VHH binders against LysM domain-containing GPI-anchored protein 3 (LYM3). Designs and how they scored, part 3

Target 1, 370 residues: LysM domain-containing GPI-anchored protein 3 (LYM3), of Arabidopsis thaliana (Mouse-ear cress) (q6npn4)
Amino acid sequence: KSTIEPCSSKDTCNSLLGYTLYTDLKVTEVASLFQVDPVSMLLSNSIDISYPDVENHVLPAKLFLKIPITCSCVDGIRKSLSTHYKTRTSDTLGSIADSVYGGLVSPEQIQVANSETDLSVLDVGTKLVIPLPCACFNGTDESLPALYLSYVVRGIDTMAGIAKRFSTSVTDLTNVNAMGAPDINPGDILAVPLLACSSNFPKYATDYGLIIPNGSYALTAGHCVQCSCVLGSRSMYCEPASISVSCSSMRCRNSNFMLGNITSQQSSSGCKLTTCSYNGFASGTILTTLSMSLQPRCPGPQQLAPLIAPPDNVPKELMYLPSPSPSPSPEFDDIAGGGSSIAAVPAASPGGATVSSSNSIPGNPANGPG

## First folded at step 12 (VHH)

Design p5 (from n5 with S52T)
Fold by OpenDDE, fold request of step 13:
Structure p5 (fold): chain B 370 residues (1-370), chain A 121 residues (1-121)
Amino acid sequence: as target 1 above (370 residues)
Amino acid sequence: QVQLQESGGGLVQPGGSLRLSCAASGFTFSSYAMYWVRQAPEKGLEWVSTITYSGGDTYYADSVKGRFTVSRDNAKNTLYLQMNSLKPEDAAQYYCAKPRTYWSGDWLDVRGQGTQVTVSS
């Protein structure tokens, strides 16, 4: 049934939903809609979780969020079935699908997912399974680590605009989605590849396979460690989480370095770099690795994406992707082309250029010594 | 606006054949994989067939494999389903569907009104 990403195993992957708030909602309310950790949701959007009472912050309507979800395989199709919605007063399957979930799901899909429940009368408080779109593509795009965002196309969207917004290309979008042409319609759901950092944690780590979109953050090790994917890089950087209260030691073994500490010393011989890096979480222990390297030049400061305050307003920059203003139809000024009688310059005769046979200069046999 | 119009359904005897057509408009037909789905009375929506945007690949449900053939004419914005060796269990309302998800065949809520296929002696 699936054309591009068939699945046959019960394997899961991390994925993202593009979600636009239909109304003002608390952080916890939004998280509840998708049954995700509110902190994880905020960090996926580079929102600072150190703000007091951030979970009760009201996010504005029309705010776009990246929602981290687990993508599953169901009957050979990638989708998420982990989300449940409790019906409210005046809810219809249509309003739930189109408004609450912003077109990520259809009323029919909700009906099918809840086939055991009589939905002819939607009672308040009914718990509904909400199928959600997701894609994995083995966590790669063009052989590089990637997470895929399921994005509902809006009437104002263009492929170029979407590509720009998510730092990809029209070509990449077209290819990933196996489109015959870069043409989209409102209501379509695109898989958008996001550049990501993939962890190299050992397989025995509980956070094995951690992947973070570029410019985003994630918590791991029981909220003790905060990791980021460095902007414009595939490097993951981890440090103690700001909200950490009771965590195992984060010191690098046999050193005074703490997780996230980086020292660099430039000399005539190069840059000596010492780094205490995160290496996963196992058996309740934060694993760290001390690395020393000599590089020709000391790296500049890592450009981490700035953590932003919880937004009270929708950033204007994200709303106004300029609809290409219809280029004014060039008024074809009828320049009355004055008929200048360009005189027929006579057909000069085909002079027979003689193909001179340039001679085969014999390359001399270089005497390889004994 | 996206429009899909199915046609070609009718009454046929067991072992007979029908050819369904779907006229598409309001979108770039050649850019999308297209789907056939069917719904029998008191049954859910069943996937029947898929064809890629170029027509290069086709997929079929096991129930119709070897009997049905999906094709498309992108120049005419038309999807086809040739149904041979029809069985009583093939009786259903048949729909042409444009997928909303490009990579998945589960978001098939964009459909026409359908065409009825009846198989009876």
Scores: ipSAE 0.882, ipTM 0.957, lowest interface PAE 0.6, mean pLDDT 88
Fold by ESMFold2, fold request of step 13:
Structure p5 (fold): chain B 370 residues (1-370), chain A 121 residues (1-121)
Amino acid sequence: as target 1 above (370 residues)
Amino acid sequence: QVQLQESGGGLVQPGGSLRLSCAASGFTFSSYAMYWVRQAPEKGLEWVSTITYSGGDTYYADSVKGRFTVSRDNAKNTLYLQMNSLKPEDAAQYYCAKPRTYWSGDWLDVRGQGTQVTVSS
């Protein structure tokens, strides 16, 4: 992968933040911290959104989530300025940065982004811009697409361990981050290139530039269309979303084919494929393309990463910082749940708790975070 | 503890030159891109220049292109800014910065105490 370069244009891209929950939080509460769509957030982590009342599901402390954001260029730096936070009782810039936002931002970065406000004494209810780090790889062909995850380096991390966890290499990590050596420091932010599917929508589509991590999902077209990056092939597959919303026609014109239909017919001359594909969202209209081809062999079923149940807990051994020691086994450091795009371990039951039961109470930055 | 110490500021007349230095310690200097930023009184921080970890690539704000040159000496853990053809609008507190992102990104993480550049009018 190529080195990430300083930005110089107003172009935006899709990017991901690696966020670790500081306390138990509802799906809606996590999404509110970043001003992102809660069901899109769940799908970016391959979490099944068809569960009843999924937006009120309580996610456990220490769960790692990929948060989908739009990445801008601000004064030559890729960052997001769309996130806002309303201060609560006992908040400090330290507790907001290190606990609430999981170390994705520093107290100084918050202060500088809010320099027109006197922050020496934080009043409850003060609205703060939270500048968040991001990176862009704007590949328009599927041979080179990558989606960057902004990853806060933990004290137990090694470059090799991060590379294994995210299915990349130490060489790629070093190159994309323009590092002289693979030395990492806890608390610093590493750009992690994730394999991805890029779209080829026309530039006038409102979702132009849609990119999805391999083995993951995204919602688009006003929640009408759900797209997936198919495992292995990195092809984008889109179908009508499982959410009940009012949508424009999803039929390929001059056909009976609906969006997401793939039919194959084996014949003596090969396999006849007919596909109704998604081609972007423009002017309130879901654009579709009907294509037909003849191939030597019918392809097998599409291999989509399975959706997982909304997590209820994280294994106890992942809730503590271990002492420095030789690593026990590969299962110790794998929290992705088996899928290449999944950041969470599926949970099996314990009843949800209210978000007010967190053990990290803001107010003392030296002792506030867990 | 990461420490950055700027020096080399002072009073200069318009059209004059200054060379700023930044001594770095407490981290592997040669692994990071480094930044120069500046702040005029009661104004926000303005990015001035960036240099890659090896010194192989340099980048400048439009307001300083052709007049300022950033460089580094990785053996001495030192960052430099050569400032030529100084204008009154260049007067500011100048800071060097270590990014928290490893790539060419957020320069607002760690900066030194700064060094004052004053251009007489």
Scores: ipSAE 0.191, ipTM 0.573, lowest interface PAE 3.8, mean pLDDT 78
Fold by OpenDDE, fold request of step 13:
Structure p5 (fold): chain B 370 residues (1-370), chain A 121 residues (1-121)
Amino acid sequence: as target 1 above (370 residues)
Amino acid sequence: QVQLQESGGGLVQPGGSLRLSCAASGFTFSSYAMYWVRQAPEKGLEWVSTITYSGGDTYYADSVKGRFTVSRDNAKNTLYLQMNSLKPEDAAQYYCAKPRTYWSGDWLDVRGQGTQVTVSS
């Protein structure tokens, strides 16, 4: 009724929260605030999960993170109610809303979500439901796969800056948010469409519907398979996870290829490409598909986003700027070789004679027998 | 700073009419959908109506549909709520709200001080 994104109670999707740390926190502490898998959170931000003791790594204050959440529909409105917060000493609804959750929720919303609990006195250890913003838009932006990030606008933000940061346009932001003009105020929460890779896994796969933002990673198949959305592409690439333990076979059937293996052989007839690809997880088994194709040219190396070490500090430049999406690799401007326009000499218009040949082919009278 | 100021509330008899106004400042009014919400004593916040930034579309709660009309004047930075056929159940503090979330309409904590509507015989 009051939303530009109608939904039904059974309709859920993957979504992202933009979150800025209010203090130094361990990876596990941040994950706990949102009740998400710390590994999933790190991979959403292209942070290397193979880093030693990464779960205990202290993330610095003012670090911006993308937090993966499940978006639900409550009374026809998109929001998440799956997050619970355990109160601490000196907490108030205001401090929880404004500091801990960085303005993603209001004190009033917390009160409403916990109406059965007397919140006049917040005792330490009280479990609170925390409503969080989220958007789905059927997983698409302009008919292409997309995930939506809920982003709290800061005083230094501009629509152009936000658009640039997240590799979208002011026009797209304005349209997605049904705004009359690209004007924002601090405290506003924008739905930001992120380009994403959508899986083509079969419906019977447990990880059916896997979607990964461009430049991010995800674990699937019980942390045995790591998938990425290739930079500047909508292609998903999956390989054995670095932390894989006790995984089912990742070999392509009737071959020596392992999941993620790609071979290319260029010949005069084209490029023979052989790929062992991930095809979902079903009944405890990793599904793989061997594909062979002949292409005119061999593809270059896949441009995966680099996995970064967990950050110890926020570069001053990044405190003010939305984390630059990795710049799409410079389009190799095909230097269209300046083919020297050899001035084709104007071939003389020979006056082709209108030969009127009238050939009257005589219709032979087929004699109908008597 | 965003400011919203509601006015036009008062005491009316059942079946009476009121027109509420909300003066907006500190933001580009014409860029935002606007909301009316109300809070009755000992009740939670209730959504009443929404109007899009252009005024092209309007939405109403079932409880007020056919009786209330939301409108806006973007040149005057003013939101209106015409309330007809008022019922005792309509008695509440009425607020105009600027949404924080544009798509969901559930983050309506940016409001004015409100205006009181009382319906009594």
Scores: ipSAE 0.878, ipTM 0.954, lowest interface PAE 0.6, mean pLDDT 88

Design p5 (from n5 with S52T)
Fold by OpenDDE, look of step 12:
Structure p5 (fold): chain B 370 residues (1-370), chain A 121 residues (1-121)
Amino acid sequence: as target 1 above (370 residues)
Amino acid sequence: QVQLQESGGGLVQPGGSLRLSCAASGFTFSSYAMYWVRQAPEKGLEWVSTITYSGGDTYYADSVKGRFTVSRDNAKNTLYLQMNSLKPEDAAQYYCAKPRTYWSGDWLDVRGQGTQVTVSS
C-alpha cells in the first residue's frame, strides 16, 4: 500500500484527531468512543482536570476537541485500529461514521475493517473496529517538532480559515498534505501540523518521545507529572500533577527543590537561575534534574496556556480557538532620550605643508649562479 | 459533485496489455494524488498504484511493480493505468479513487463504477 507517509516499522506514534461532538456527551463517554484516557483528552484541550467531577461533566454538542491517539503501522500505512465501538439501538454504519465519529471514518471503511463480521444486520452490542486516520510525519514539520491533527473538512471551511484556526499557513497545509493547490472539499481529511514541544528525556524512559502541542498539556509518570508546552517557545515545562495520586519522590537530588521549582536572583553580575526539571519516568521513578545557570537577565514568568473550566456551552472562542498567538512581547518603547545636539565646532583646516623630499636610493641587481 | 469514470477494461490473453483511463470531474483534479485500486471476485479491495498531484512521484503494489505504469494528464482531468504483461491474477474490477486523506491511501471511498479486466487464455 502506498501513502505519502509510508511506514515500515512497528513503532507507534502520537497523533491527534479533530472531533466535533454530535450530541451532548459526558467526558468519559467521549473518551470511551476513542478509547483514550479522559484526563489526557481534557489536557489536550487545556481543560482543567482539577475541576470537581470533571470526568462526569457533560460536554456540549458541536464542541470541537483534540483527541490524542496512538497510531500504528498497518500494511505500510499509519492507522489507528485500536478503537472499538459497541453498537447501540438504531445505529447504522452511516450514523456511526457520519455522526458518532464525525466523518473521521466512512461506512465502507468500517465494513472493510470488520470484514469477518456480517454487518448486513447490525445487532445491538456488536463490537466494531473503527479505523481512524493518523498522520505522524516523524513528529516534525520543517524540521521542527510538530504533532499532526486529522481534521475533517466542513462545507464552510477554507484553507485560510483552517490555517488561521490552527496557527499555521496555507502553504504549510498544502505542503504537508502534498496538495497541488489549496483546494479542499467537504469530507476531506487534512493533516494539520501543530507546533509542539518535544521532550529530551532519555531513551530508557517510558515516556521517551513525549510531545505536546503548543498550548496543550499532558500527563506522564502515571498521572503524577503534568507537562505543558510553554507558549511562544519550544520548551517543555513539567510540574506535579494537580490530581491526587501516589507518586514517587519529585525532589531534585541533593536539594530542597521540587519538580517545577524555579528560582531566579538578579544581581549586577547577572541572573542566577536554579531549576528542578523533569527528566522522564523510568522503572517507576520520576527522574529530576537540577540545573543552575547564569543569564544576563532573569526570565519572566513562564507563559503557560490557561487551563479552562469544562465548557457547558460552545464558546465562540473555542469554535475558533486559534492557538493563542504569542502575545507580542511588549515593544519596549525606546524612550528616545532627547540627546541635545551639541553643535560640534568645525575644527580649523590646518595648512598644506609641501615637504618635497627626493631620496633616490638605487640598489643592486645581484646575479646569483648555478 | 465528484465524479470518476473508469474505462478501458476488457478481455485480454495472458501476457497482453490494457490501458485504463479515468475521467475526473467535480473537483480540482490537479490538487490531489490519485489512486488505482482493484477488487477481484471474493477478494477485498487491493491497492494498485498511486500518483502524486503533479505526477512527479508514482508508487506501485509489489504485485504489479514493473508491469503497470500510472500517469495523469491534469489538463484533461484524466488518470491512466498502463497494464503490461497481464496475468490471470490481475483479473478484477479496477477503480480510480480520490482520497479523503491526502497523505494516506486508506481512505479511498470516492471511486467510480469501475472497469472490468479479464485475463483468460
Scores: ipSAE 0.785, ipTM 0.908, lowest interface PAE 0.6, mean pLDDT 87
Fold by ESMFold2, look of step 12:
Structure p5 (fold): chain B 370 residues (1-370), chain A 121 residues (1-121)
Amino acid sequence: as target 1 above (370 residues)
Amino acid sequence: QVQLQESGGGLVQPGGSLRLSCAASGFTFSSYAMYWVRQAPEKGLEWVSTITYSGGDTYYADSVKGRFTVSRDNAKNTLYLQMNSLKPEDAAQYYCAKPRTYWSGDWLDVRGQGTQVTVSS
C-alpha cells in the first residue's frame, strides 16, 4: 500500500529500523539504544549467535543493522515510543538525533515527545523518550507477507540502488511511500518493504503476528525457539534454539516428533510428509502442531538462510569510507561516561531492482497528523 | 539544500481573508506531500493542514476545517494556504514544512522565517 498508513491508538505491529552505528559499539550497547533483545537483534541480521560471548562482541562503526521494534500508533501516526535514552556528558538533542540515532529522529520530535521535561538545560542522566518512525501496512506488500524497514536516505543513495539492496523495485518503493516520482532527498526516511514469512498463531499467543524477513531469523518463546525465513519462501521454519535456556516440552502431542522434525515416507500414492511445527507461545507453553500431507514428490533437505560470523569490519557491499580521526566509543553503563562520534559516513549503493507492481493509488495520507 | 520561504502574512480584521504562499527549492517539490503549521505566542507548534504530492487529497485540523484551503502549484514549486473567516485564535507565525517520513503524515519542524498573521479586533 502506498498511502499514509491509518492506525488507532491501541494498534501495534512489528517493524524494523535501519540503523548505522555512529561508533564502535558492543552488541549489548546497540541493543540498549533500542531496548531490544541483543541476540534477537543479531539473528534479524543473520548473525550467528553460537559464538562465545557474542553479546559483548564489538561491532564496527558504519555497520548497518536492521533493528526489530514494536510499532505503535500515537494520535493516528505510526511511531515507536518504547525507545528510551539516558543522556550522557555533552549530549545535545542535536547530537542524540543526528549522531546516536543516525537521523532516525529529529531534535524537534524528541522535544515534542518529552514536553513535560525541561529540556532547556539537558542534565546528564535525563531519561528521554525517543520517537522512532515505523510502518506496518498490515504486514503485507502487494498481498504478500512483508515487514517494513525505516531507511534513512544517504547523500549518495539512488532509488534504484536502495531497491536492489533490499530486493524490491523502484516502482514498489515509490508506491509504498506515496511519492510522485522516484526522487529521494538525503535525510528523508523511506518505508522499504522486505519480503517475509508470516505466522498463523492463535491470537492468545504472546508472539502472535510473528513475521520474519526473507534471509533472516527470529528468537521467540523465551529464546527457546528459533524461526527462519528462507530466501524466496513465504513459510517459516522453526526449531529448538541453540542457546542455553530452560524450555518447556517441544514434542508434538502423542508422537516422538520434536519441533522442527520433518519426515518423508514414500508410498504408492506419493510422498507422505509428517511435520512437527511451531504454533506459538502461550502461558509458558510452546505450542506444537503435528501435520501430515501427501505430495507428488518428496521435498529436498531444509534450506536455512545463511548465517555470518559476528562482523569485525563493515561488509564489503556496505563498506563506508572511513573518517580520518574517529572518536573513542561512549560508555552506556554509566551516565557520567565519555561520548564520541565519527566524522563521516561513506556509501554503498548497488544498482538494479526487482520490478513489482502495486494496486495502491498514491496520495491518501493518514487520518491527519494531528 | 532544501529551502522553504513563506510569504503573504499581514494584519487583517476578524472575518477577513489572507493567502499564504510557500516557495520551495532544493528538492523535487512535486514528489512530496507538504504541510502548513503555525505557532502562536507562548504556544507550541500546531499542525494546520496537509496536501498530497499531486494535490488530490487535503487534510485540515478541526480548528480550521471549512475556513482554510491548502493548494499547490507543482509547476511553480509553490504551496498555498487560503485563510478565510479569520479569527483572533488564528493569529500566529505560519510555516510550511516538507516531510521526512513519506508514509506516516508526521510533519517536521519548519526551517525558515515563516510569515506572521495578525488578526486585530
Scores: ipSAE 0.346, ipTM 0.703, lowest interface PAE 2.8, mean pLDDT 80
Fold by ESMFold2, fold request of step 13:
Structure p5 (fold): chain B 370 residues (1-370), chain A 121 residues (1-121)
Amino acid sequence: as target 1 above (370 residues)
Amino acid sequence: QVQLQESGGGLVQPGGSLRLSCAASGFTFSSYAMYWVRQAPEKGLEWVSTITYSGGDTYYADSVKGRFTVSRDNAKNTLYLQMNSLKPEDAAQYYCAKPRTYWSGDWLDVRGQGTQVTVSS
């Protein structure tokens, strides 16, 4: 049912889950299903976090979200065991697998992962490990930065349609997923390479291996730094985040330049460009690099990935409804934040397992060494 | 019935070479990417190499890059692993594998008895 990446290291790496909401859920409730930072989750989907109390915003049923996760090596394959779920009234393994987790897991996989618990009778409040698929393939696709999305095939999907939607090719999807033929069935889980911006942080940075899909954002360094990946770009642009938190210095050492500053000067030899860029988060310190270069012409204003409003048609006074209903919700077409905006670059075959030493997700300053 | 039969293992000196073969039957070999994995005593399975269904792309674990070469002959339904510059840490039981379309505790779809590679130090 799902694509397998073999592995031999205990290192973690970054990946994405393609999740479709089964009902209306608050941002924090979706984030809690996967134990991820809710603000980082929104930014991974290009959702504007400047809206008031955005973490309590109610996201509609059928919304497709990219969920940033860390991917481990367990029993020789890449998978995630960090997700857990506390059972509710009327839950079954079937409803948890097919509805709550959107088909990212099967009831049998839940049963195998929870072998110490008698699941023949599923009591309310039972804590379950939810094993989830993931793949990293060294964070590359055809020698370009790539972040891999675990995508649950829909009944209306074709390989060509999926390839077009995510700016890749049928050949590349077939190769990445080790398929003999490009045959897919509803409920299959494919690893889909998304074009991405990569980082070159030192291995001791807690956000080592930070990677951002094209058209989206990541929040890192304890919510102090926000990085953007413009469509078609391979390198990220990072600046101070707009969130009110206490942050260490964001000045490039031995200069008056602040993180995100770009100064250009036209000269007879071209454009002299000075940039203060982000170099990772370590030991509570925001690392920066001052660089100077000469280019043929001065660039225009720094471009940022476009943001979308938090998906709704609900007035803000209803944002805090007591609980989402399990009843059917309005359907959406193929609209997902950021996912439909990804620009095409031909995808390449993966380079094997990616070494990542951080427990970081986009926007979470967790750890450094691998 | 899917069958995979590994051969070509043996005893070799450090720095020596071996060529492993995997004879496949019971499935359309040319339709599947193929894997080499290995298992040393008291260790789990370790991925070694992957080759795409056409043989157009190859992938290797960092520990074997530059020393091992995977290849396939779709006309003979045979997968190969050329192992050069062998080291004591390469000593293991080597298996070929086909991808499984359903995730379970056994992530590989049928493997044979394997072939032993021993490197005398």
Scores: ipSAE 0.000, ipTM 0.191, lowest interface PAE 16.7, mean pLDDT 77

## First folded at step 13 (VHH; from p3 with A61D)

Design q4
Fold by OpenDDE, look of step 15:
Structure q4 (fold): chain B 370 residues (1-370), chain A 121 residues (1-121)
Amino acid sequence: as target 1 above (370 residues)
Amino acid sequence: QVQLQESGGGLVQPGGSLRLSCAASGFTFSSYAMYWVRQAPEKGLEWVSTISWSGGDTYYDDSVKGRFTVSRDNAKNTLYLQMNSLKPEDAAQYYCAKPRTYWSGDWLDVRGQGTQVTVSS
């Protein structure tokens, strides 16, 4: 049983799998392996879904992907059991576990998950349940919103390298995984916290509790709305999805603003900011909120993680591209303004009036019926 | 290469005691929580106990709670299971396991050859 991630059967969360392609695969083929939406998978990796026929794009072998999955609780243990694999010619439990799923599952786990099926002879076309690792940790890391990626340790990996790759620290990784030291072995599966932004959608919204890791995108509202974290901020920004075809109105009520529109007007009194923001999805309707604020300075354009073209090769750089760490907030150099010693006038001791009020309201004797 | 070697199994009468040992090598033993699991004939793998890397936290299956005690000596790279008040239902092949997932006890495929525990009158 789990030592650090207790769960109840009713609790689910969004989680991520770190997956390295074992061969060249179409986007749809990869998505099918995990039974996930191919568009969602691409957006999790900041891949531009506006590319024509992107679902049929061939992703190169050795490409690392973040696969979005739903994490469940089974017998008090966090795991996913929603993935099924249809066996192919020459498949073995070993090849399925080690190659197809990149060590995210063991042959033994597959066997256990399929205990009702005679796996002594693996026939072609057999449907197998594939248990997959996942973690939730209440969607937080050090009290900040986070999603957890299950990462299979490779022989070339170091804890420092993994920490750098995913913009966390060795200390954080060690603590999250309840390790005594930052020593890892090939084949280990680490829970890697990814910093994220969380939605403030109302509880009645179907996408309540939406969390997006930094550098990723997510679709919501039936693929009508695309959301991401603002770089350098913990704020979520949403706009109409590029693939949106038939969506409810995305207009802010009583305005000409559309979802995602931000206008700024500099004035002598400050910057007037008007924003039409996404406020969740409920009863088939996209909820929007118009907000107006006065800020001292007009903010620059909201920066999101750049969308990348579907990769044809594994650029050496993409293997290591840390999720864009939120640029350190510019250290506002506290200009130590010269503390003019304004003489603290001794504020007078106003007399604390003793108001005594006693009132004894008597407890009514509820008569026990005969 | 990770190696685990269980020992200390044997034949014992009901109500008897055994102490199992597991010698670990090929990894930083002190960094990992360790598990005891068992498998009886014609049954699946059953979780028995878990101990944290420091030994400060211990967990037990309800079936063995109060009877079994897990401990570890990190200096010796050794895991122990003291089994008291043994029952016929405790008869199984016992394995120590290194978890693959640090936060979950479900990926326990890294095990030794096991040691046989038999409980019989």
Scores: ipSAE 0.804, ipTM 0.919, lowest interface PAE 0.7, mean pLDDT 88
Fold by ESMFold2, look of step 15:
Structure q4 (fold): chain B 370 residues (1-370), chain A 121 residues (1-121)
Amino acid sequence: as target 1 above (370 residues)
Amino acid sequence: QVQLQESGGGLVQPGGSLRLSCAASGFTFSSYAMYWVRQAPEKGLEWVSTISWSGGDTYYDDSVKGRFTVSRDNAKNTLYLQMNSLKPEDAAQYYCAKPRTYWSGDWLDVRGQGTQVTVSS
């Protein structure tokens, strides 16, 4: 079956937007462009939020971030309608689309979404709806969970390069996007399937359908629970969040086990595991499940997706056309995979920092003036 | 330079038929799903139908299902909409649109000038 069909449901799903910063922006400024929680945004990119004043950290122009959004069906189309923008001095629909939103929207799409407003005269302070494209994971297409990233094709991209960057294949990209051939055009938007960890929360949970890309984190339950999805995993691991907030009990019923605790007991019959797992958030209550199982051998220490320092530089490769690569290579993977492929080099990035604070980066199309 | 040119609109009686055409140039037509959308006076754009790159999958808004048929000829870079059993509520400016997304989603990246469909009586 082809993947092209209009949506017919009013249900929502989690999705990601691939956003490239057009200028240096504080974490809160990027989050405000998308009306998303700034700490959740950082965690979706495996950025360590334990740093002091991290929300005021200045992220560099050209940094690529995965923006976690809720994807809705409106008039048969999956789009995010929670995004709003207040116009500033010298804005045009072209600069808003190509620069501010990194090419995730076109000027015509903004015009159509704001048909009740005369946009031929764009006064400062005008509030605009910015419709951003998204896609929902369709469980009937694969056995493994997937989370879709809306990726703006760059002039230097190839299908093979994108497939390698996001740990997928040209065949999967072609099929998901219902393409006749693996031809891409700069400025178009490609849906990229990311491996993910899914949840099995009850339908009455507020975070029902939670899904986390491999190599990343999510914050849920009113900032009380932080879940990680290790590369290659299909199941998330959740523990109390590193943010200090007021939270309901995270103790598993009829036990002294806390959420996230895994206790192993080696015995002559094998390894007895006791796990206190997260089961969703309902009516202000953090739901937990205590599980006991017997395994042939005790597992090693719990692994979490690696966290990186808040970035202040972008790798040099992203400023130039890449060298041709005949095979997949790990030599330029700033994140262990499944996370943002541009964001988050370890501290002490090579000296490729952008120095212009007033510079506006055009949107991600390579094809010409916008 | 992407160009879309609609034609085939006109005046028709209720219950009548029209066939719209959309000539495409400036891009690899056979690589994209294509859309028909319409706009009645003082209304927003309304999605009408979608057809996959090969023509193998077609989708329709409930208001036109069973009456309209979308098709394409990739050798001629042309998209078609056969409209049967036309109703007064079908009167609108009809546009073909090239999406910006390759998958289902944003239908409106580039559209043509449109062709007017008027249903009298």
Scores: ipSAE 0.334, ipTM 0.686, lowest interface PAE 3.0, mean pLDDT 79

